# Designs tried in a protein design chat: VHH binders against Prephenate dehydrogenase [NADP(+)] (TYR1). Part 3

Target 1, 284 residues: Prephenate dehydrogenase [NADP(+)] (TYR1), of Saccharomyces cerevisiae (p20049r14to297)
Amino acid sequence: KVIGIIGLGDMGLLYANKFTDAGWGVICCDREEYYDELKEKYASAKFELVKNGHLVSRQSDYIIYSVEASNISKIVATYGPSSKVGTIVGGQTSCKLPEIEAFEKYLPKDCDIITVHSLHGPKVNTEGQPLVIINHRSQYPESFEFVNSVMACLKSKQVYLTYEEHDKITADTQAVTHAAFLSMGSAWAKIKIYPWTLGVNKWYGGLENVKVNISLRIYSNKWHVYAGLAITNPSAHQQILQYATSATELFSLMIDNKEQELTDRLLKAKQFVFGKHTGLLLLD
Short names: E, the ipSAE of ESMFold2; O, the ipSAE of OpenDDE; V2, 0.75 times the mean of E and O plus 0.25 times the DockQ between their complexes.

## First folded at step 1 (VHH)

Design a18 (framework vhh_7xy4_2)
Fold by ESMFold2-Fast, scan of step 1:
Structure a18 (fold): chain B 284 residues (1-284), chain A 123 residues (1-123)
Amino acid sequence: as target 1 above (284 residues)
Amino acid sequence: QLQLVESGGGLVQPGGSLRLSCAASGFTFSSYEMAWVRQPHGKGLEYIATISTSGGYTYYSDSVKGRFTISRDNAKNTLYLQMNSLKPEDTAMYYCAAEPYDLWSGDYTYDYKGQGTQVTVSS
């Protein structure tokens, strides 16, 4: 069996190298205009680099589109129709709705749709990290088994969800966190604060150091991660709206010097967060 | 091995001009989008300008639009930044960077920035 990777960004490369190291036959492509450069760059790679996604689609039994969520529709529209009957197709994006819409619209009806999401960055060891597998459309039980057998080389902790469950959980757990820290970073830039100087040579207090490190981690991501977590995920809109509403309500209480009401609101939130988890240790 | 060597920096008075050069070697220069970025003392990196592989497309930060011009000579493997109407705020270490940026796959990095050339705008 041949595994195709369309898109040799950080995650596509991670998958290509892990699969070839595990003994799988892997063919890859990125944008055709970069073919000559990428062929030189990956001359010693164990995977085969081909010129375009038509060649990947025509030769592969399992294809992973490792491209940005905002680009997935265009790329699948171009290369999807070239997929063989019976090919398993999936993506690797942080938001699944755009993938599913593109796959349903452009793939041959006889293709199975099984998509994945590694819940970690490309620079971490995959072992023990969470990996979501979504069996959206599978006409044959062997397709799901095959995807699991390929992904086994990552030694990840597999989590099986529908795409709706995935997008809701991602919105609930990630979109608000990213929105909050992107807002802080935007504020720092606007008021000309350089928190990294404070964090690296004259900061005081552990919480400020944690704040700077989380901000650096979030801003080190490419912009498409934020687009996938918020812009292209309708579930995220409700969570971000609630965050914004709560932030403005707290600010209103603070500026109006409503100490008793503010205290009551914060104590209720604390009871909800910690009351159910009394006896659990906080993770550092 | 990939090397980028910046030159052309120096001390200039406000309103003056400088032309920066970046000599590239060890990679296929014509296959990379190129960028100029700067770092004022004690501050983070600030993007200045990008030029496409062919030179047909350029993009500038708002702070330098109309004053700076990025260009390249693929036959000579050289990137340029023409800096006009210089301001004290332009004082920084200037770096050239090769961007193996692929909008399609989202692979973007400044990992190939050079050693830098200091620009000081002061009389």
Scores: ipSAE 0.000, ipTM 0.134, lowest interface PAE 17.2, mean pLDDT 79

Design a19 (framework vhh_enristomig)
Fold by ESMFold2-Fast, scan of step 1:
Structure a19 (fold): chain B 284 residues (1-284), chain A 124 residues (1-124)
Amino acid sequence: as target 1 above (284 residues)
Amino acid sequence: EVQLLESGGGEVQPGGSLRLSCAASGFTFSSYAISWYRQAPGKQREWVSTIDSGGSTNYAESVKGRFTISRDNAKNTLYLQMSSLRAEDTAVYYCAKEGLDYSEWGSDYYFDYWGQGTLVTVKP
């Protein structure tokens, strides 16, 4: 069996190396223009680097498209039709609706669609980390077993979801959360000296310390990708709009001195969201 | 949101000329390198030419000296002037925007955004 990886960014490279280390035959490609540079860069790699996705598609039994969700439609349109009969195809990106639409539109109908998403960055140990597996279209019973066999080398906690379930969860954990902190950061940019900035007001500790750590993590990541995912995910649009609406409503109640309405709204939200939890959860 | 729309294809005799156009939207056109690719029936897509944001050009060996890539940043339009056309040039021609973008939780690399293509047929 041959596993194909289209896209050798950090996650694609992690998968390629994990699979080859586990004894799988792996064929990879990235942009054809960069073939000579990549061949030199990965000269000592155990996977085979080929010039383009057509060569990956024609040879592979299982293909993972490791490309940005906003661009997956174009890449699958180019390389998908070259997939052989019975090939299992998936992506590993953080937003699944664009993947599913591209796969359904461009793949041969005899291809199975099973897509994955490792819910962690490329620098962490995969062992014990969550891995979502979405069995979207599987005409061959052995396909699902094969994907699980390949993924076993990651030693991840496998979670089985539909793509709709995945995108709703991802919208909350990536798009909405990052949008909220990006909007707060935009507001903070108007203040030259902020209370949580070390050395000025000595205002660090408690909730400010937690806020600083979360903000540092979000702004230390490649946040423009999170912004891009929010733009391309319809579930993210609705949830971001709901967040903005809720923030505006609360702000209006505060500014208009509507204490009784504000208190009722916050208490109902607290009971619904947190129930019996009365303290802050510590993140680390 | 990136959109590329090719036009200008058609039938031409060997030795003839055609000019292809690509109308771009959804990104700051002047800031990116833009490429032409082609795909003949039963063949894989092949790179044809690239022009960068500064106007520097590159060509595949098979078209060097016959094709000229150019851009009009004011019109957000890419061009491919094709001359001395051969039967081997028969293909659907695609406009493509290349880029690198990264994510910690998914693919951190992406290829070209592609247009719908425009067919060029060189009849023997």
Scores: ipSAE 0.000, ipTM 0.120, lowest interface PAE 13.5, mean pLDDT 79

Design a20 (framework vhh_7nfr_2)
Fold by ESMFold2-Fast, scan of step 1:
Structure a20 (fold): chain B 284 residues (1-284), chain A 125 residues (1-125)
Amino acid sequence: as target 1 above (284 residues)
Amino acid sequence: QVQLQESGGGLVQPGGSLRLSCAASGFTFSDYYMSWVRQAPGEGREWVSSISGSGGSTYYADSVKGRFTIARDNVKNTLYLLMDSLKSDDTAVYYCATEDSYGWLEYSGDAFDIWGQGTQVTVSS
C-alpha cells in the first residue's frame, strides 16, 4: 500500500517522516514551482517526492491532503478526480466542513473518505497527543482499519468523531478563545495601551499573569490558525456571535447599574462551569 | 523578540513603481524562505512571490510575473518587493511572511509565525 501526501508543510512533513520511519511507502508533493528546490532538499529523504498531485493521486492507496483549509476545494478539484478506484482520501485541516464538501463534490464515488486531525503542532512529540479520526464515507470495511494501522505509528490518543462534532468542538474550544483574546488585543491597539511591559512582568500575579501569557501565545500563532478557526469554520460563527452578544449584554448591565441582573447572570454561568468541570484546576 | 516590519507602501498612479521593504529581526533570516502576500479590501489573501533563503530561487504569481521582482539582503536581514507597471488591481495591503518549511499550504496550531503589520499600496488616478 502506498500513502500519498499532498502538501509538504510542517504537518505533512511530520506525517511523511513518521510513516516512512514505520516502513510505509510514501509519495509526496507540494507546489510545482518549488519542485526543483524540494527535490534537492529531500534528495536523501525516505519518501518519494513527485512534481504534482496528479502523480500522487494515481499512485496512492491512501491520500492525505495536508493543505490550507481555504485552498482545499481548489486543490481537491484539481487532483481529486485523478484518484484510483478504492482510494481512501482525507485531509489534515483544522476545519472539516470545507474538506468534506470538496471530497464529496470532486472525488470519484468509489473513493472512501476518512479524514484526520492531529490536535497538536508539528514540533511536538506525537506520542500521547490527541488525534481525531473521522470515518465519513466508507464502502470498504477494511478502509477504517487500514487508516488506524497507518496512524498507529504516531502513538496518539485516537478520538472518533463525525465531522460535525469535530467542527463544533474546534469552534467552541479554539475559535471562541482566539476571538476573545484577539478582540482584547484589538481594543488595546485601538486605545494605544498595552497593560503589561517587560519591566513589570514579575509584579503582576494571578489572573493577570495567566491573561498575559495566553495573549502572547495566541498572538504568536500563524494567521492561518485564526482564519481556519473562525473564517473558514461555519460552526464558529454562532459561538463567536454568542460571545460578542454576551459581552455586550454584560456591558449594558454594568452601564445601567443593573447589579442584581448582572450578579444573577454571572452566578448562572458559574454554576454551569463548575458543574461541568469539577475535575479541572482552578486558576485564580 | 522575532519581528517582521513592512514599509514602502503608498499612493501611486497606474504604471508607477514602488519598492516595499520588510525588516526582519530575532532569527537567522538566511535560513528561511520569505514570501509576500496581499489582501485587497473585501478579498481573500493572494500569494504574490517567494524567495529561497539563499536568494537562488524566486517564484511569482501569474498576475505579477514580469512586473514584480522579489529580492533579499541577508546581511541587512531585509526582504524587498520591487513593483513596476502597477495596475489598479494591485491595490492591497502587502504582508511579508516567513516559512521554516517549503509547504505553506497547511495549518499549524503550535508553529511560531511572525506576520508583519502590513503596508498599504493604492494604485489610482
Scores: ipSAE 0.000, ipTM 0.183, lowest interface PAE 15.0, mean pLDDT 79

Design b01 (framework vhh_enristomig)
Fold by ESMFold2-Fast, scan of step 1:
Structure b01 (fold): chain B 284 residues (1-284), chain A 119 residues (1-119)
Amino acid sequence: as target 1 above (284 residues)
Amino acid sequence: EVQLLESGGGEVQPGGSLRLSCAASGFTFSSYAISWYRQAPGKQREWVSTIYSGGSTNYAESVKGRFTISRDNAKNTLYLQMSSLRAEDTAVYYCARKYGSWKYTFDYWGQGTLVTVKP
């Protein structure tokens, strides 16, 4: 069985190296205009580099499109029809609706669609990190078992969802979190506050240090991660709008000196979200 | 909290027909491909049929033309219409959705429904 990877960005390269290290046969491509440069760069790599996605599609039993969500439709339209009978095809983007639409539109009907999302950045150890696997369309349970066997080398905590469940959970958890911390960092930049200058890593522990590290992590992401979580995920728009509305309402209570109403609102939120954890310290 | 519950099994003469049902709860039924499996006494589990979220279907060669898989997304129910039944179709029939570690083919199964074809 041969695994194909189309796109050698951060996550594509991580997968290619992990799969080859685990003993899988892996063939990869990126943009054709970079072939000669990439061939020299990866001359000693354990995976095979080929010129374009047509060659990947024609030779692979399982293909992962490791490309940006905004480009996936065009790339699948180009290379998808070259997929052989019985190929398993999936992506690795943070928003699944564009992947599913592209795969259903452009792939041969006999291809299985099983897509994944590693819920971590490329610089962290994959062991113990969550990995979503979505079995959208498969002719045989052997296909889903094969994908699980390939992903086993990552040693991730596997979670099985539909693409709709994935996109809703991602919107509720990740998109709002990113929006909140990007807004906070933008505000710091406007007033020229530098958290690291305050000595948070040395003088402050606990929450302040965690806050600075989360902010750094989010601002260290490539812009396409944020775009995938917010711009290309319609479910995220309503959640982000609700967050902005709630922030504005709380601010209004603060500037109007409505302390009792503010306190009552916060206590209701605490009871709803953390009622079962009264007196319990929660750690990340 | 995924739950699958099969029903409709029973005893039938060779050449007869039965309709099996699988009631699903605890997940977005319309988004999943769901399969029928069967297991005869002393034998391995055998894949019978799959229906995809889009409505396309696949069948094991041994049942092709005799069995028809269908779904009712409004009722969260899967069906297997069986006709021209043969003695070798005698088995416990399971509705299955894959959810589990890479070591398992399926970990969400119903309790099964017994189909007995007696000469």
Scores: ipSAE 0.000, ipTM 0.109, lowest interface PAE 21.2, mean pLDDT 79

Design b02 (framework vhh_7nfr_2)
Fold by ESMFold2-Fast, scan of step 1:
Structure b02 (fold): chain B 284 residues (1-284), chain A 122 residues (1-122)
Amino acid sequence: as target 1 above (284 residues)
Amino acid sequence: QVQLQESGGGLVQPGGSLRLSCAASGFTFSRYAMSWVRQAPGEGREWVSSISWSGGSTYYADSVKGRFTIARDNVKNTLYLLMDSLKSDDTAVYYCAKLRYSSGWYKTFDYWGQGTQVTVSS
């Protein structure tokens, strides 16, 4: 059985190397215009590099589209129709709705759709890290069992979800946090202020140190992570809207000197957090 | 919006046959596995049979293997259960159920019909 990887970005390369190290036959491609450079770069790699996704699709029994969510529809439209009868196809993007729409639209009806998402970056050891597996469309349990057998080499903690469940959880847990800190950072950039630079005697810690560290981690991500969490995930829009609404309401109370109402709202939030999440460690 | 409507139940003598139908609407029927689940008086729900999105794979409970046949018509958005050699133990309300996945193997149900009564007695 042959595994195909379309897209040799950081995660695609991680998968290709892990699968070849586990003894699987792996065929990879990236953009055709980079073929000669990639062939030289990966001359010693255990996987086979081919010119384009048509060659991957025609030879593979299981294909992973490891491409940016915003590009997946175009790439699947190009290479998807070349997939063999019975091929299992999935992606590994952080937002699943664009993948599912592309796969349903462009893949032959005889292809099974089982998609994955490793919930970690490419620099960490995969062992014990969460891996979502979504069985969206398959004729036989053999397809799902095969995907599990391939993914076993990652030694990840597997989580089985529908694509709707995946996108909702992603929106609920990640999108609003990114939106909040991206908003804060963009405000600093617009007014040309970096809070740490103005913070006399804040070198050795407290809440400001935590804030700086979170901001640096979020802004260190590649831009497509922001797009995947917000632009291409409709579930995220509702959560971000709620955050923006709450922030605006609190600001309105502050500028209008509505001290009692502001205090009541903050105390209710405190009661909710500490009433249900008393294990939270606060730094100051 | 998802609707599942069963029909074809009734009273039949032991050894008789019935054909159950389930009309599906409100979702893309051809992309999901479908199932039949039954509930006898005073018992919990018992899975009977499942069929994959394409009709290419079928699965049966041991108690009905060789006697029941599950089928689907993706053009008419209809699920069928052909029941042969009926036994008194087959007496139950039979429910049409939609599965979350295209595979008929996973018994993860998200929508149910109202049921149709099948009574097998002399």
Scores: ipSAE 0.000, ipTM 0.216, lowest interface PAE 14.2, mean pLDDT 82

Design b03 (framework vhh_brivekimig_d4; at its last look DockQ between E and O 0.01; V2 from the best seeds 0.00; counts 0 for: pae O 14.8 > 2, placed apart)
Fold by ESMFold2, look of step 2:
Formats: structure tokens, C-alpha cells, sequence
Structure b03 (fold): chain B 284 residues (1-284), chain A 122 residues (1-122)
């Protein structure tokens, strides 16, 4: 069995090296215009470099598209039709819907679709890190087991989700919170109040210090994550729109002096988010 | 044998301008993205600007956008950086670098020049 990797950015290279170190046959490519330079650069590598994704696709039994999410559809349209009968195909993108749509649209119908997302950067030890595995389409019962066998060499903590679950969890945990804190930063800049003038842990208690610290971290080292989520994840767009709508609705209630409606709305939201506690039935 | 040789550094007053050049040899210049990178005293390397092989696409760090202009002349195998409205914080060793534009994300610099010093002071 031959594993194909289309894309030799940092994550694709990580996978290629891990798979060859585990004894798998790996064939790789990146952009054809760089083939001669990449061939020389990787002359000593254990994986085989080929000219383009057609050559990868026609020789591989499992193909991983290690490609930027914004380009996944175009690159799959180019190379997907060259996939062998019954090939397993997947990607590594952090937003799965566009990837799945591209695979459904452009792959031969007899291909299986099993995709992954390593929730760590390429320069991190993979052991113990979360790895999402998504079995989207398995016409051949051995395909899922094969992918699991290949991924075992990463020694990651495997998590099994659908692509909808993956994208929803990502939107719920990251996109809204980043949008909220970035929006607060933009508002602060407009009215000329800056978090850096307040200092960390100066005159503020626990919760306010947490808010300031999170804002500083997002603006200093994570805003690229927000941009990636906002650009490539339709569920993130939906969540951000809902955040903006909810903020506007609450503001409108305040301006219109509708205190009872505002209170009722916030109480219902509190009950939904934290409404686990109920009174005990005295006897039954 | 890839060679990158930069020139044009010097001392300039705040608000002044300076033009850096980087002469390339040993590879097909027009096939590669090229970048300018700087390293201020006591700091790590900071990416400044990049330009596509054709010269049609340019990228700038927020700190220099609107003040610096990257360009290239593929007939002369030369990369340029026009630096206007210079500030003391632009003081650094500036060097050019060759890069790959791959399908996936990652570090793309494989060759760099030695650097030319730009000092912005009164």
C-alpha cells in the first residue's frame, strides 16, 4: 500500500516523515514549478517526490491533501479525478465542510473519504495530542481500519467525529469567543482605551484579570487563528452573525427602555446555559 | 549555487528614504517569491515584505504598509525595497530571502543574504 501526500507544507512534511519512519511507502508532491528544487532538497528523504498530484493520485492507495483550506476545492478538482478505483482520500484542513464538498464533487464515486485534523502545530511532539478522524464515506470495510493503522504511528489521542460535529465544535469553542474579544479590542481602539495601559493583574480581581489576559493573548499571538476560522468555516460565519445579532438586540432593548424584556431574555439564556440545577422532589 | 547579495544600506534621518537592492544569481529568479526580512538590535528576525515571482502580488507587514514598496526586475535578477518615511524603529539589519510558495502553510525561506545595515537616527 502506498500513501500519497499532496502538499509538503509543514504538516504534510510532518506526516510524510512520520509515515516513512513507521515503514509506510510514501509518495509526495507540491507545486509542479518547484519540482526540481524540491527533488534536490529532499534527495535524502525516505519519501519519494514526484512531479505533480496526478502522479501521486495514480500511484496511491491513500491520498492526503495537505493544502490550505481556501484552495482545497481547486486542488481537488485538479487532482481528484486521477485517483485510482477504491482509493481512500482525505485532507488535513481545520474546516471540514469545504473539504468534504470538494471530495464529494470531484473524486471518483468509488473512492472512500476518511479525513483527519491534527489539533497541534507541525513542530509539536504528536504523542498525546488530539487527532480528529472523520469517517465520511467507507464503501470498503477495511478502509477505516487502514487509516487508523496508518495514523497510529503519530501516537496521538484519536477522536472520532463527523465533519458537522467537528465544524460545530470548532465554531462553538473558538470563533465566537475570538470575534467577541477582537470586537472589544476594535471598540477600545476607537474610543482610545487600551488594555496595555492597565497592566496585567494590577488593580483588578480574578475575573477581570482573566478577561484582560485573554484579550492580550488573542491580539498578541492568536488573531491569525480568528482570520482562518472566519474565512474558511461557514459555521463560524453563522456563529459570528448570531453573536452580532444578539449584541444588537440586547442594545436595542436597553435604548428602548424595555427592562422587563431584557431581563426575561437574559434569564432564559442563563437557564439554557446553566439551568442544570433544579429543586429536589421532596418525596417519591 | 544560489547567491543573494544586498546593497543600499546606510544612515538616514527620521522621515528620510532609502532604497535597498538584492542581486540574485544561480537560480531562475522569476520562479520564486522573494522577501525582505529585518533584524533589529536585540530582536529576532521580522518579516517585512514579499513579492511573487511575476511581481504582480505583494505582501507587507502591518508595521511598514504604506511606507515601504517591494519590487523586482526579472530582466536584471534584482529585488528592491523602497523605504520611505523611515522611523527609528526601522533600524535593523535588512536581508533578502528566497522562498517557496507551497500548497500548505509553512516556513518558505531556504536562502538569505548576509544583510545590509539601515540606521535611522538624528
Amino acid sequence: as target 1 above (284 residues)
Amino acid sequence: EVQLVESGGGVVQPGGSLRLSCAASGFTFSSYWMSWVRQAPGKGPEWVSSISGSGKSTLYADSVKGRFTISRDNSKNTLYLQMNSLRPEDTALYYCARSYKLYGSGSYFDYSSQGTLVTVSS
Scores: ipSAE 0.308, ipTM 0.589, lowest interface PAE 2.9, mean pLDDT 81
Fold by ESMFold2-Fast, scan of step 1:
Structure b03 (fold): chain B 284 residues (1-284), chain A 122 residues (1-122)
Amino acid sequence: as target 1 above (284 residues)
Amino acid sequence: EVQLVESGGGVVQPGGSLRLSCAASGFTFSSYWMSWVRQAPGKGPEWVSSISGSGKSTLYADSVKGRFTISRDNSKNTLYLQMNSLRPEDTALYYCARSYKLYGSGSYFDYSSQGTLVTVSS
């Protein structure tokens, strides 16, 4: 069987190399206008580089679209119809709803849809990292088994979710975190405070050091990562709204000097976090 | 195939000016966005400025807006960065980079040279 990768960005390249190293036949493409540069760059690669996604679609038994969520619909509209009947198709985007919509709309009816998401950055060792596998539409158990056999070379901890569960969990855990730190950084920019240069650098221990590092990491991302986590993930809207509402409520208690009510609110949150969830470790 | 060779770095006093050049070869220069990226001692790379293939669109990091001007001469396959009102915090190795956006990741930058050192004395 032939595995196709459409998109040779960091994650697509990681998958292509891992699959070829495991002995799979792999055919890859990215944008046609960069074919000559990519051909020279990957001249010694074990995967086969082809000019466009039509060639990948026509030859592959399993295709992974390693493209940005905002671009998935356009790319699947272009290359999806070239897929063979019976091909397994999935993506590797951080938001699954646009992916599923594109696959349902543009793929031949008999294509199976099984999509994945590695929950780690492209420079992290894949072993032991979480890998979400979503079996959205497959007519035969062999399709799901095949995807698992391909992904086994990553040695990841596999997590099986629906796409709705995936997007909700991503919104709950990642979108709120990004929204919180983006809003914090936006506030610093508005009032011209640079937390890294307060003139008291010796105080950058513990939690303050962690805060600075998280802020730098989030702001080092390309803006479309934030779009994918918030704008193109409808599940994120509810979570960001709840965060904003909670922040406003706490602010109201603070500005009105409602110390007892604020304390009670915080103690209830603490009990929720530590009561049934004893596995949480505090960073120092 | 792609080669990018920077020149024009040096030592300058605060408030001074420098002009960096980047000679490109091995690709159709006018078809690509070009960027300047810098790396200060002990820090990660910081994007500075980008210019479209035609030269009609330019983007600048907030830290350099109004002080730096990016330009290009497609007939000479050369990218430029005019740096005015230089500050000690502008001290860094400056790299020119070809920019393109792959399907799966953001803009890709190709650093084919050693970079040019710019030191703003303080």
Scores: ipSAE 0.007, ipTM 0.379, lowest interface PAE 9.7, mean pLDDT 81
Fold by OpenDDE, look of step 2:
Structure b03 (fold): chain B 284 residues (1-284), chain A 122 residues (1-122)
Amino acid sequence: as target 1 above (284 residues)
Amino acid sequence: EVQLVESGGGVVQPGGSLRLSCAASGFTFSSYWMSWVRQAPGKGPEWVSSISGSGKSTLYADSVKGRFTISRDNSKNTLYLQMNSLRPEDTALYYCARSYKLYGSGSYFDYSSQGTLVTVSS
């Protein structure tokens, strides 16, 4: 079996190397205009580099589109029809709806769709990291078994979801993370007390992220990665909107000196989130 | 987590009968089409049968029509395949699968069991 990877960004490259190291045949491409450069760059690589996605598609039993979500439709439209009969196709996008839609629209109907999403950055060891596997449509169990065997080489923690479940979960993570950093940053900035000024590090592993987000909010309003991800996730739109609405409403209550209403609303939220919780929210 | 666990496989003589079961968990069983798929040694996978969530609609491959009966008990979250008049060519690993979508005569699945072996031999 041959694994094809279209897109040799950081995650695409990571997969290419991992699969190659595991003994899989791997064929890859990136943008056609970068072929010469990449050929030189990856001359010592064990995976095969070809000029374009057509060549990948024709030779692959499992094709992984490793492209940005914004480009997934276009790229799949271009190379999807070149897929072999019975091939399995997947992607790596963090928002699956556009990916799935593209696959359903542009792939041959005989193609199976099994897509994945590693929930970690390209510089992180894949071992023990969450890996979502979405068996969207497969005609036979063998397809899923094959993909599972391929993904097993990552030694990741495999999580099986539908694309809808995936997008909801990621939306929650993306939107809440964004909202949390904004809220926390604003609060800390207002009271001029910051986590790193406290004697005990209560946010082990997250403090640097907090610092960065606070800094971004205060000084530059630079692109927030989580915000960007949330914006690209249709499932997150409602959450973002609700956050904005709630923030506005809370502010209005403050301006209007409606202390009791504000307090009640906050306590209701507190109860909803923490009401029956007696332990750590997250396993550290 | 979606789980599908099949049982009932074994060795049977030609003309014999077997009943396969598939226990489902981790999802609303009655909301999904369920299917049986098999893979014979040296052959590709073959769709066998599908049943709607309500159990009102059933589909069969031509190769098993009239011999196999798919059914389900939603109260028990269990899928069944009654296999009668078994033939040597029915020898295969049988999978139960949750159907995601039907396309014409084709079925697509998003979860499947590990498989149970059915051997038909004299």
Scores: ipSAE 0.000, ipTM 0.213, lowest interface PAE 14.8, mean pLDDT 83
ESMFold2 (binder alone), look of step 2: mean pLDDT 82; pTM 0.832

Design b04 (framework vhh_7nfr_2)
Fold by ESMFold2-Fast, scan of step 1:
Structure b04 (fold): chain B 284 residues (1-284), chain A 123 residues (1-123)
Amino acid sequence: as target 1 above (284 residues)
Amino acid sequence: QVQLQESGGGLVQPGGSLRLSCAASGFTFSKYAMSWVRQAPGEGREWVSSISYSGGSTYYADSVKGRFTIARDNVKNTLYLLMDSLKSDDTAVYYCAARKGYTLWSSYQYDYWGQGTQVTVSS
């Protein structure tokens, strides 16, 4: 069996190396414009580098598109039709709806669609990290078993979701979190206030340190990440809209000095979110 | 090995203009996305602008949108930031940063940083 990887960014390269180290035959490509440089760069690699995705698609039994979510449709439209009968095809992007739409539109009917998402960065040990596997369309029971056998070399905690479940959870946890901190950072930029304005790194240790660290992670060279998590994820649009609406409603209660109604809303939210969990470790 | 060298900073009056340059060496510049990041006195790091490997896509922070223009010259291995209508709050050390990777086709994680160039907008 041959595993094909289209896209040799950090995650694609991680997968290619992990799979070859585990004894799998792996063929890879990135953009054809880079072929000569990549051939030199990966001359000693155990995977085979080929010129384009047509060559990957024609030879592979399992293909992983490791590309940005915003580019997946164009790339699958180009290389997807070259896939063999019975090939398993998936992506490795953070948003699954664009992958599924592209796969359903452009792949031959006889291809199985099983897509994955490693919920960690490429520089960490994969052992024990969460790995989502989405069995979207498989007419062959062997396909799902094969994907699991390939992914076993990562030693990840496998989580099985539908693509709808994946994107909703991502929207609720990551996209809303990013939107909230991007909004906060935008506000700081407009009013010219930032947590480090006092010129010291040690404030009072509590909630402000957490805020600073989350803001740093979100704003640090991540402009393409929120495109994937929010712009190309329709589920995120509704969650972000709800967040904005709720923030506006709370502000309205504050400006109108409706203390009792505000308190009631906060207590209801506390009950819903935390319920009986009074043992949570909270920051000061 | 890898080096990013900024230039073009200095003292300028409010409403003035400056052009920053970043000369890249030790890597294949045309295969890297490039960014400008600044740090104002007493503040943390602020992302200013980014440009794709080809120059086909540009991104700007709201605070500079409409005033700054990012550009690159892949033949000269140089990144530029054209700063117009400068305000006192644009005073900062400006850093050039490079992202390893291959366009928007693939993810990338690592960065190279320059030493920074001081921009002071006063009086």
Scores: ipSAE 0.000, ipTM 0.102, lowest interface PAE 19.5, mean pLDDT 79

